# VH-VL binders against Large ribosomal subunit protein uL10m (mRpL10): the designs that were tried, part 81

Target 1, 224 residues: Large ribosomal subunit protein uL10m (mRpL10), of Drosophila melanogaster (Fruit fly) (q9vpl3)
Amino acid sequence: RGKINIQRPKAPHYERARVVAVTQPKYPELPKAKSCFKTRAERTQQQQENPYNEIIAREVRNWLDHSRLVAFFHLSSITADDIFRVRVQLHKQNLHLKSYGSKIIEQAVKNTRYEAIVPLFHSNHCIVFSPDPEKTAALLRIVRRVPQMVLLGGIVEETMLSRNQLVAYAQMPGLHAVQAQLVQTLSQAPGHLIQQLQAHQNSFVQVLDVHAKNQMNEETPKST
Short names: E, the ipSAE of ESMFold2; O, the ipSAE of OpenDDE; V2, 0.75 times the mean of E and O plus 0.25 times the DockQ between their complexes.

## First folded at step 5 (VH-VL)

Design w39 (from v1 with light chain A96Y; framework fv_imvotamab_arm2; at its last look DockQ between E and O 0.38; V2 from the best seeds 0.60)
Fold by OpenDDE, look of step 6:
Structure w39 (fold): chain C 224 residues (1-224), chain A 118 residues (1-118), chain B 112 residues (1-112)
Amino acid sequence: as target 1 above (224 residues)
Amino acid sequence: EVQLVQSGAEVKKPGESLKISCKGSGYSFTNYWIGWVRQMPGKGLEWMGIIDPSDSYTRYSPSFQGQVTISADKSITTAYLQWSSLKASDTAMYYCARLGYDSSLDYWGQGTLVTVSS
Amino acid sequence: DIVMTQTPLSSPVTLGQPASISCRSSQSLVHSDGDTYLSWLQQRPGQPPRLLIYDISNRFSGVPDRFSGSGAGTDFTLKISRVEAEDVGVYYCMQYTEYPWTFGGGTKVEIK
C-alpha cells in the first residue's frame, strides 16, 4: 500500500482530474467591488453628482463673492500643527484659510468670471479669503514665514493679479492714504498759483518804483 | 451685541451620551472660531479644543482628543460638544468661547453644568 | 505643554488698595512671529470667565483702566491699581502661543 505522500500528492488520473476540474464549484467571481475598479473618470463623475459637493461649491462662491481679497496658494507637505498655526495667525487678521478639492472649485466657478482660476488647482492648494483688501500686506507677511505655502496669485477688488502684482499691491500705500495725498496736493495747487501771481506783480511794482525814484533824482537840478 | 448662549444644565448617568450646544449671535458666526473650556467643580479652567465653524476644522487638546467631539452647524450658528459615553469624571461646567481676531477668547457663554452620577 | 504658574493662590486685599498677580510660563511665550500671546481672564463668583487683557497689556473693551497687564518672555503681571468690591473673583492667565493652549491655576482675589 504505497505511502500516501501528503506533501506531494500524486496527480490524479487524467480522467479524475477532468472530473474534478469540471465539478469545481465555479464560485461566481465576487462582484469585483465596483468601488475598487471605478475608473478615475467614474469616480470623478460620482463626485460631481454628489449633492454635498454642490453645497460646498455654493459656499466657495459665497466666499468669492464676499471677499475683496482672495489669494491662491500651493500647499506643499505641511503638518497639521503648522496648518493650525498658520490658520490662527491668519484669523488674527480676519483672513480665512480654506482648502477645497479641485472639482469643487471647478463647480463653484463654472460660468463665472472666476473660471480662469481653475488651472491653479491641479495640486494641493489652499485659498485665503478676506473682506479687506488692505490685509494683503499682512497676508504676505504671514505667508513669508511659511515656506510650505507658495503664492500663486489672487484676486483683489475683483481684479485677478499675478504673484508679482499682489506683491506690488501690498507695497502700495492704502487707497485712502493716496487719496488723502492727492487731495492735499490739489488743495495746495491754488495757493501756489496765487503766490506766483502775486510775486510777479510785486516784483513789477518794485521795479517801477525804483525807476520812478531814479527819474526824480535826475530831474533835481544841482543848484550850483 | 455678541452673545454666546449655551444649552441648559444636564444630569446624566455614566455611559450615556450627551450633546451640549453653544449658539452664537450678534456677529458673523463663520468668521470666528469657537473654543470649549472645561471647569471641574472648584477647579481651574482647562482648554478642550477649538473649531472653525466655516469648514468645521477642529483641533483638540491632546488631553481631550478622542474623549469628546466638537462640531458646528453654521446654518443655525451653533457649536456643539458631545460625549459618546459619559463618565463621572466628566462632571463639570463647560464653557464655549469665541476666539476674536486678537486670538483672545473675547466672548464667553454662560456655561453648561454637566452632572454625571450613578 | 506649557505650564502656567500663578502666584499667589489667594490674594486678600483691602478695598482701595492695589493688587498684583503673577503668571510664569514654563517656556517663553514669544511666538515665532515676534508676538507674545498672553491673556488675563476674570471669573466672578457664579459667572463665566471674562476677558480683561489680551496680548500682555491690551485692555479688552469695557475693562476699567484700573486693570493693567505687563511682562515679557516668561514672566507676566496683572495689576489692579485700586481694588473694588466687584473685582472679587478668580483671575486666570492664559497662553495661546503654543498648542495646546493652557491656563494658569488661578488667583483668588478677596476683600479683607
Scores: ipSAE 0.722, ipTM 0.874, lowest interface PAE 0.9, mean pLDDT 88
Fold by ESMFold2-Fast, scan of step 5:
Structure w39 (fold): chain C 224 residues (1-224), chain A 118 residues (1-118), chain B 112 residues (1-112)
Amino acid sequence: as target 1 above (224 residues)
Amino acid sequence: EVQLVQSGAEVKKPGESLKISCKGSGYSFTNYWIGWVRQMPGKGLEWMGIIDPSDSYTRYSPSFQGQVTISADKSITTAYLQWSSLKASDTAMYYCARLGYDSSLDYWGQGTLVTVSS
Amino acid sequence: DIVMTQTPLSSPVTLGQPASISCRSSQSLVHSDGDTYLSWLQQRPGQPPRLLIYDISNRFSGVPDRFSGSGAGTDFTLKISRVEAEDVGVYYCMQYTEYPWTFGGGTKVEIK
């Protein structure tokens, strides 16, 4: 029979239980149906920094890095059937139409040489990518039959081009060396190209403003 | 070498869920669309739908809209076809196929036989 | 939906003789870009389909030159100039000019 050891003490457990009980949140206090709706909304609000956005942004950056042709478009309302038809037609030419949210595009181009394009994506937009810059002519032929897609500009061989410069590039001979040299001569100094893109953006805004004003107030121009 | 490898044959009961796979290799997975085609026993081919793995853009045939879900996981170069609730009429061979550029559905998987019976 | 009608349903052919398969669409398959998105697929017994011809007449990589496609608008033909034993199978035409994409009902080619 040896000596019996003392049982394990329980005092610390009860002291901790008291602390936990007074700090424990009162879960059943939530208002019923209306609180449930707000809780769902709060969950979606907490998901605003979606990790998928960064994954997709990285992939958009990869498309930019591996595409020798990138074209930016304003996209008006278009039916599911029409956009599918256009995407298939573009795919056939190794042209890849992608539609990403503005936040994704901003994350993809932030701190890159392409950051200047961000203002172009504050409205409905889509982008067409291709590893083959010779497909620019095919792209423009396809898009001319899609009035919902308006060309804003693009990037060819890592050089940012305005709408007019892309049209000029499309009209060049199909010889790769000649096209590459002409892209160099069409491209302006970096500051000048950004200025051209901003001027185009302002011109587009002015066109929209004039259209809106004409719809609202019919000015009756009279002789001076 | 372009290759599409599909998951193995499935035997299911009506009402059960199922997800079959199509793994692409030998090409840039996100640069090509993946279509799904059904072939019922002794019957012809039916286009079910297609996915662009790069942005998860999907388009379904009207006969299959709401009946199946097509998805893709770029990290493992795999496309999926999924049913929430199988019917006996879903018994068929299912093929995945890549949409080529200057062609059509150009490379095809070996097929996944799905049998739905009690 | 564009309906693709294939004739004949079956084509028993003597080895070394020609075979001809017709495909008729309910609407023109000419896309607005001027191309016709019509292809032909071969399915050997127990095998998956194989792309044979695309855009009416272009042979896919590895396809023997005994296979040829022709046609325009709504009427298309696949011809095998000299049928070989390995050509046994079902042949399908397919269009992807218009949504939804549709296949013909198939033509079984078998050796008699």
Scores: ipSAE 0.808, ipTM 0.928, lowest interface PAE 0.7, mean pLDDT 82
Fold by ESMFold2, look of step 6:
Structure w39 (fold): chain C 224 residues (1-224), chain A 118 residues (1-118), chain B 112 residues (1-112)
Amino acid sequence: as target 1 above (224 residues)
Amino acid sequence: EVQLVQSGAEVKKPGESLKISCKGSGYSFTNYWIGWVRQMPGKGLEWMGIIDPSDSYTRYSPSFQGQVTISADKSITTAYLQWSSLKASDTAMYYCARLGYDSSLDYWGQGTLVTVSS
Amino acid sequence: DIVMTQTPLSSPVTLGQPASISCRSSQSLVHSDGDTYLSWLQQRPGQPPRLLIYDISNRFSGVPDRFSGSGAGTDFTLKISRVEAEDVGVYYCMQYTEYPWTFGGGTKVEIK
């Protein structure tokens, strides 16, 4: 449906040998004593001092705006080979696995209704985007076999869903109109939804803590 | 119509740098990965690596890791393959190809012939 | 690395007759999701490769139905039911089930 275009240079005959250098130019700033207003060059220079974070945040915003399915996962340690294999598998279903820093996510969702997702990205994470919410079942099937990816929740048709709501949505594919209406009704209380997402994340942490305590539990030596 | 158009043939000397390009059109560039494939004269095909232009995630074949750099500029829908210091053994035809989500490497560029000699 | 072995190296065939190309992998190409990521490419003389068959047996858009793929596990076959002059070239199998992705050595189809 939608095509995401990044604004590109005016001329297609760009100097190819300098492409990397173009992403990090430094231009001199003019002193304020010459003008009451900062020039376009000064604003551009200031932006170039922090260029990659804003560019990446815009990309995340574009994915959020144009993805009808977004799923959030906690990501445990995983080998480069295993994550590559998972990314290829997801790609074959038009599912796009990505990971971003929490500051980039915060920039991307600033002053939007999605600000509530920022706490999910304080832990190690990954996100799956797709233009097709029908792929929710395929996503869950794939991730079921990847214990390093733990589902926290998602967004379907611009509506925030808890883990359980997302699973329920996937199990009713023949009634998508009903599923969309149900999702809308259940998610009219965003604070409750975020609490459920955080509870799942906290439950996972609690399970890890219990396992760590059990592994550290030691039988005291008996004196004889 | 999906199309990948590569930059023109190059003649270089050993030790020179080179960056060749692959411009995609007729599709959503950031939704598909771009792979690079080498074909040495009279030889078969070798996968060099692949990039997801949406976040620049890259994966290289072990035989090319550290030998080349794969990159993309999504603002001009272009992927790149770059050498910092060419060797005579880099003489080959280089192809870019798109990884389709309901297929394989489905659309291929016309190739860029790189010749490295003194 | 998964080694892809193609046979024969050269397949001279009479125009209008069938051709069969074999590809064998050094280990199973069945992905953990149950699918097999095996493709067949055609490279006509002086041209880039083009996709013929993906996922063992699915013809890519615009590929004539005289091309068919089959196989399972480690053994795969590309068949051309009635070779035409335009089918001259080198055919490659490719796997992308496992890193690193690898190609077969190629099979040259030529008219005798």
Scores: ipSAE 0.615, ipTM 0.848, lowest interface PAE 1.8, mean pLDDT 79
ESMFold2 (binder alone), look of step 6: mean pLDDT 93; pTM 0.950

Design w40 (from v1 with light chain Y99F; framework fv_imvotamab_arm2; at its last look DockQ between E and O 0.02; V2 from the best seeds 0.00; counts 0 for: pae E 5.1 > 2, placed apart)
Fold by OpenDDE, look of step 6:
Structure w40 (fold): chain C 224 residues (1-224), chain A 118 residues (1-118), chain B 112 residues (1-112)
Amino acid sequence: as target 1 above (224 residues)
Amino acid sequence: EVQLVQSGAEVKKPGESLKISCKGSGYSFTNYWIGWVRQMPGKGLEWMGIIDPSDSYTRYSPSFQGQVTISADKSITTAYLQWSSLKASDTAMYYCARLGYDSSLDYWGQGTLVTVSS
Amino acid sequence: DIVMTQTPLSSPVTLGQPASISCRSSQSLVHSDGDTYLSWLQQRPGQPPRLLIYDISNRFSGVPDRFSGSGAGTDFTLKISRVEAEDVGVYYCMQATEFPWTFGGGTKVEIK
């Protein structure tokens, strides 16, 4: 009685094999849960249709519309603790760090003046909002200490600025300082005019004085 | 005037869930963070955690991580502290406080007394 | 975690006399940004805490000038120049330099 090799069962007779093949329960292919095979594109599209995304997009728009300073950053790998620290520091300056998905940003800025910012959000990113453009310098100071945050650009007073332009803006004297300088410059203009007018008068008087002295010298009789 | 008004005192049994509230008024609610502080009877102050109501960003003290949930509803300018299952040891006064721009807790709620007894 | 140690635990004071409360941190409270996030809170009996001092020495709005804060690094002091009856309560120092934020154990100020 040949040892039934349980490890390599002899192929059944072809007739038996046929019967076994036919009697094998055809388990209905579990409907490939459409959810598992949704292409990234389909998932993205479904995410776009999420009412929640609309709400968030509206929020983003609200931030953009009410902020006079908006800065965009690439965010590399950062710890939760570091993020917290940065947020607290920013909070001290009334700066608000937010992170949104790229799709939400796209939806938020679609058909708006901010549409040009969409390319900045291809990777991990964060946005800092502020109602005060004067906080730009403070923002940059804080972020300089955070190597995980890379400045990409920003919006100041409804103007889009490159990274370099934003840095330059931060280095500029405040509006009040510039205004003060302007006032000083303008206030000096009349003074300069007066000086010029007086200079001419003084020169004229000097010439007359010299002339008078010369006449007096001519009238002094040589007392021989 | 800046005010934080908390919900009333709660008496609960162990195992029950609880959510207490802190409503902010007199300031822009989304511009300031809200912290929660526990004070057990006759004891000192314990920092629990903090939330940014603008986006519900939350950080917990390690001692309270997983023990409580801090949340906020900016639409009604309210922050929340909640327990899924109360313990007798949760008996305490709970304060909400606003984080000022100086990183101090500048305004405080009146407190909510939570009593958990069998 | 930064441990905040307050001394004394209890400070009985005569009316009109000065009081001093010390707060020591287990490590420097100077943040990397150069700021020191130390604050002092007052809790009167049956009341919520009230902010007195922020950033070591700045009085919060409405706080009397008899309260002053000083210190640096790890050692901080709250002084009351002339204790009044309304000053009775527990005082707490708080650090917000490192997460998690922590309070001192409190100092009870009482009238003798």
Scores: ipSAE 0.746, ipTM 0.888, lowest interface PAE 0.8, mean pLDDT 88
Fold by ESMFold2-Fast, scan of step 5:
Structure w40 (fold): chain C 224 residues (1-224), chain A 118 residues (1-118), chain B 112 residues (1-112)
Amino acid sequence: as target 1 above (224 residues)
Amino acid sequence: EVQLVQSGAEVKKPGESLKISCKGSGYSFTNYWIGWVRQMPGKGLEWMGIIDPSDSYTRYSPSFQGQVTISADKSITTAYLQWSSLKASDTAMYYCARLGYDSSLDYWGQGTLVTVSS
Amino acid sequence: DIVMTQTPLSSPVTLGQPASISCRSSQSLVHSDGDTYLSWLQQRPGQPPRLLIYDISNRFSGVPDRFSGSGAGTDFTLKISRVEAEDVGVYYCMQATEFPWTFGGGTKVEIK
């Protein structure tokens, strides 16, 4: 059915209509069409982003679930040739280098015991996965020769380890010693590992500050 | 057993697009890289490039950079080699091969013959 | 790019006799990790290549013991101790030490 439209009578009730219009309050309203349009665009964007991000986040969770070794790195600028060379060396050792956006990592670890790692990924980063924790020593030997990759910490057998703990783990001779170390790690004071991971971030920021200052000093020759 | 099965022979005209496939089975597809190798008629082997199917990281030989696209769909354990516009000089046998943890191409597909002529 | 040169171009061999194939690289294939990323492939007529040897001298799974690899640095050799009818084909060396990865030109092994 059509609508009945009466816009403005000018007949015998003209004066009455004018008085009513003048006495009614006037207030600004947001254009519903524009507000609705913006909300629709926002809904469309959120719906489109959510399924793709969840698929990739599920992949990250699968890597975490099926990897007994996970190592986190800060990644500085590196050439395509150098990163290819490193990835081939890692692949030979059944070590898998992956890069994911910070939002995807947050979605992957949200509501898990690993949520505390999210701050590590607000800078340029990469992660190395392996089903074999005995490859930790091989990983550290490879990365030692790649100055663009800076170890931040890792996860071994579902236990978060600082850089120092991961280095110590690499030097362990057998499975019994590894299990003993994991028990010791689990018995640490609550928040100790988080503090260590945060300290590594702060230390790295300081290292970058020193590097920036050194770059400035090297760009300008020192004259006595 | 590990197997790589490639799509069938193709006969195309210059300027046409083409996408050939390489399906892996008998192993964890995302744990191994897939390389592509060209063999011109009566000639030797040329490495074209490689892909890590787990994150779609690719690396191309300089001779093939910009000439082809390598991709993978891990949900169907399949890698692809694609041309946007074929040339007569693309006539060749194309092989896919898995990169083993010894850094060698250890298992090979049966090959896809691509013929480009008018 | 590293150039891989194979000799001879063809090797006619009597059944049961040995065959030897040489591969020479334009640069050392020793990687900074100490390994040498040198492999050997066999391609029988009408078939895809098949991995025989990796890291100079290690036989791949299912490869007969009559195949052996040796060498170091820039000079490598593939030997077949007793050539059988099924060994007819083209043999290629390959390096994956430096990008881009490269193959030798191939050596044809045939029965005389």
Scores: ipSAE 0.809, ipTM 0.924, lowest interface PAE 0.7, mean pLDDT 82
Fold by ESMFold2, look of step 6:
Structure w40 (fold): chain C 224 residues (1-224), chain A 118 residues (1-118), chain B 112 residues (1-112)
Amino acid sequence: as target 1 above (224 residues)
Amino acid sequence: EVQLVQSGAEVKKPGESLKISCKGSGYSFTNYWIGWVRQMPGKGLEWMGIIDPSDSYTRYSPSFQGQVTISADKSITTAYLQWSSLKASDTAMYYCARLGYDSSLDYWGQGTLVTVSS
Amino acid sequence: DIVMTQTPLSSPVTLGQPASISCRSSQSLVHSDGDTYLSWLQQRPGQPPRLLIYDISNRFSGVPDRFSGSGAGTDFTLKISRVEAEDVGVYYCMQATEFPWTFGGGTKVEIK
């Protein structure tokens, strides 16, 4: 099915080519792994058809309550193969990549201190959970190589942190002692943290637009 | 240390009621679900149901729905498994276990042997 | 309901030799959240079960490194690299991906 689309050659592109039907023939397709990450529409439909939606929401709350590190990301267009590779890399560090429908998140955080995070899930997203807050540096190192995942902020030791606060947390020496001071010193009302995350999202849109124009005007090698 | 301590062995007749207990200690009781697992003599494990002690939300395996009642009293950090009318087929070992954040049963009680014979 | 099938039913092993236990599910254990909720339990004679492995391959605290888990989708394996006398007992896989949560039928490991 489908004609092979032969496109005119463009200037050499050193960026790793994404696996898309337009850019790749079907022949090299590996057996499609059962998708670990479904589209927002598919996730919503699957969740609506699951009679145990409340138990799923309680599972999300369980992850929120027992993870000492939670990181929120905006997720732009990414192939199933690429997100699967990222998931495997994260899992090796005890970092758990997940995504949920906004209604499930809203139900999970209702009447909790986390209720302020709901607006973050109106767009395409993913969440990373870990019991190990010391893995924040490993998380940021892995995600740095994944431009489709843009850090919005997170929760460390039950305290909401902005993107910049989370990055600062990851790089501070004497982690355990400084971790306690940082969380106490930088703690803010959840509403104020959400305002900072929303501002970061707006700034991210602007940066993404510049990045897209940069790709068209200047080719940057991916590796030396 | 996380501990789940269950009530002692029970010998009952068919038709009698029974309530066995599982007391949790060494952790925040309301932050973890408690599950109940049956092991028939010489057989494997069967999941019966779970409870969220924070608000007593319960879910039952279909094969145990309506056969038992799971409850909890968070003020004394105790979960319960209850029969209104025991049958000889209820003779088994019953375990409580704590559900970890990774959806595994990470800590188990010592078990309560229930023997129902006429 | 997801059926969990374990093989072998019994695994007699010479002391110090490896053992391998298979668990197959009737459908994929990948949860809608992206994780696979597959764990392994050990039940020594006369004792309650205890957790060995969670999330397919992560050892629980205090579990010796001779235990390892692997697998994906519907096929999972627990390996004991060098069986010791204390490893005698019944091993169960368990899925918590979909209600009702279910166990495998068990695999008895014994010294021959």
Scores: ipSAE 0.230, ipTM 0.644, lowest interface PAE 5.1, mean pLDDT 79
ESMFold2 (binder alone), look of step 6: mean pLDDT 93; pTM 0.949

Design w48 (from v1 with heavy chain D102E; framework fv_imvotamab_arm2)
Fold by ESMFold2-Fast, scan of step 5:
Structure w48 (fold): chain C 224 residues (1-224), chain A 118 residues (1-118), chain B 112 residues (1-112)
Amino acid sequence: as target 1 above (224 residues)
Amino acid sequence: EVQLVQSGAEVKKPGESLKISCKGSGYSFTNYWIGWVRQMPGKGLEWMGIIDPSDSYTRYSPSFQGQVTISADKSITTAYLQWSSLKASDTAMYYCARLGYESSLDYWGQGTLVTVSS
Amino acid sequence: DIVMTQTPLSSPVTLGQPASISCRSSQSLVHSDGDTYLSWLQQRPGQPPRLLIYDISNRFSGVPDRFSGSGAGTDFTLKISRVEAEDVGVYYCMQATEYPWTFGGGTKVEIK
């Protein structure tokens, strides 16, 4: 059962209610009374929406808490066929693409260490989650072929990483790859992080493309 | 360990609505997609569509777009396939199946036989 | 849509002898990621389908090694090295490379 039963207090006896209405000296305040009524209606609607949004926000927090890899993307216009193709390819790697409204993300991360990510979601966006941080390299290889998805940054092992740091992490061998970036990510202000990501996005894309192409063009080292 | 258990057989008349279920157990329900496959009597398999239970993202085969609705309730680890108005041509065995990380339908439910006749 | 054509439609085999099933796609099944999303399913009489092979040649957990898959591009083969009584059923190939996902028409394996 999903029904919400709202019970209203028993109304005053008709005679008393009528006396109150007839003796209302604040008729000149009708514009204010109407404004207050509209404010109450708007507040009631907001309160009715809050429980639903909190349920979804709790789901987002659950994904954040149980994912050792979280990557944030700007998402440009993409066809239903293309996004399905990408989601299937990501799923094959235990990578889970999700889209949530900015309001829900804000509610999910307020008063948490991840509140700094909110500005990343002012435009069209999506998030990729995975329980496996070693999938970062696979994620970047997949997204490289999806120009509609632009990497903004991420979280690896509960550490917030800029785009540059996340790309560097993908190239690092070993289990302590995140350790080297800990100091640089832990103290960043939200505005400073957003400015860095936006200001250097194109330059970083060029650097990433060069490094990725160099890696792809290399012969297998061991047998050569 | 991994199990998909479907609801029992249904006998319906044309124009009636129907919702059949597929309950997952033995795995993390929200980590795997659930697909639906139709098999008409004596015929082969047809992919109907798929759902990601974690966000209710759905994708339908063109033949089934607008004909059925796929949904899921992760609180009870159950996926659903629903018709607003059944047709005699909907008479078939319906299977749910989990999409594994190999991008193949790896575990299957036992099937729900739907018979639509006057 | 990608059409998946299976041959033969029916394959009567003697117990202990090999069986071979072919699947041909109307277009290449090589995904842009380099993988081929081609799987093989077995359906025994009165039972739901069971995954046998994924990504052309990889046996799913619990599948006997008498089953093997091979192929590339548009032509794929499922082989059973020594057919057993329990192998009676219909075998389907399936592609998940391109939307919409499609199945082959099925090949019935029977004991003669």
Scores: ipSAE 0.795, ipTM 0.920, lowest interface PAE 0.9, mean pLDDT 81

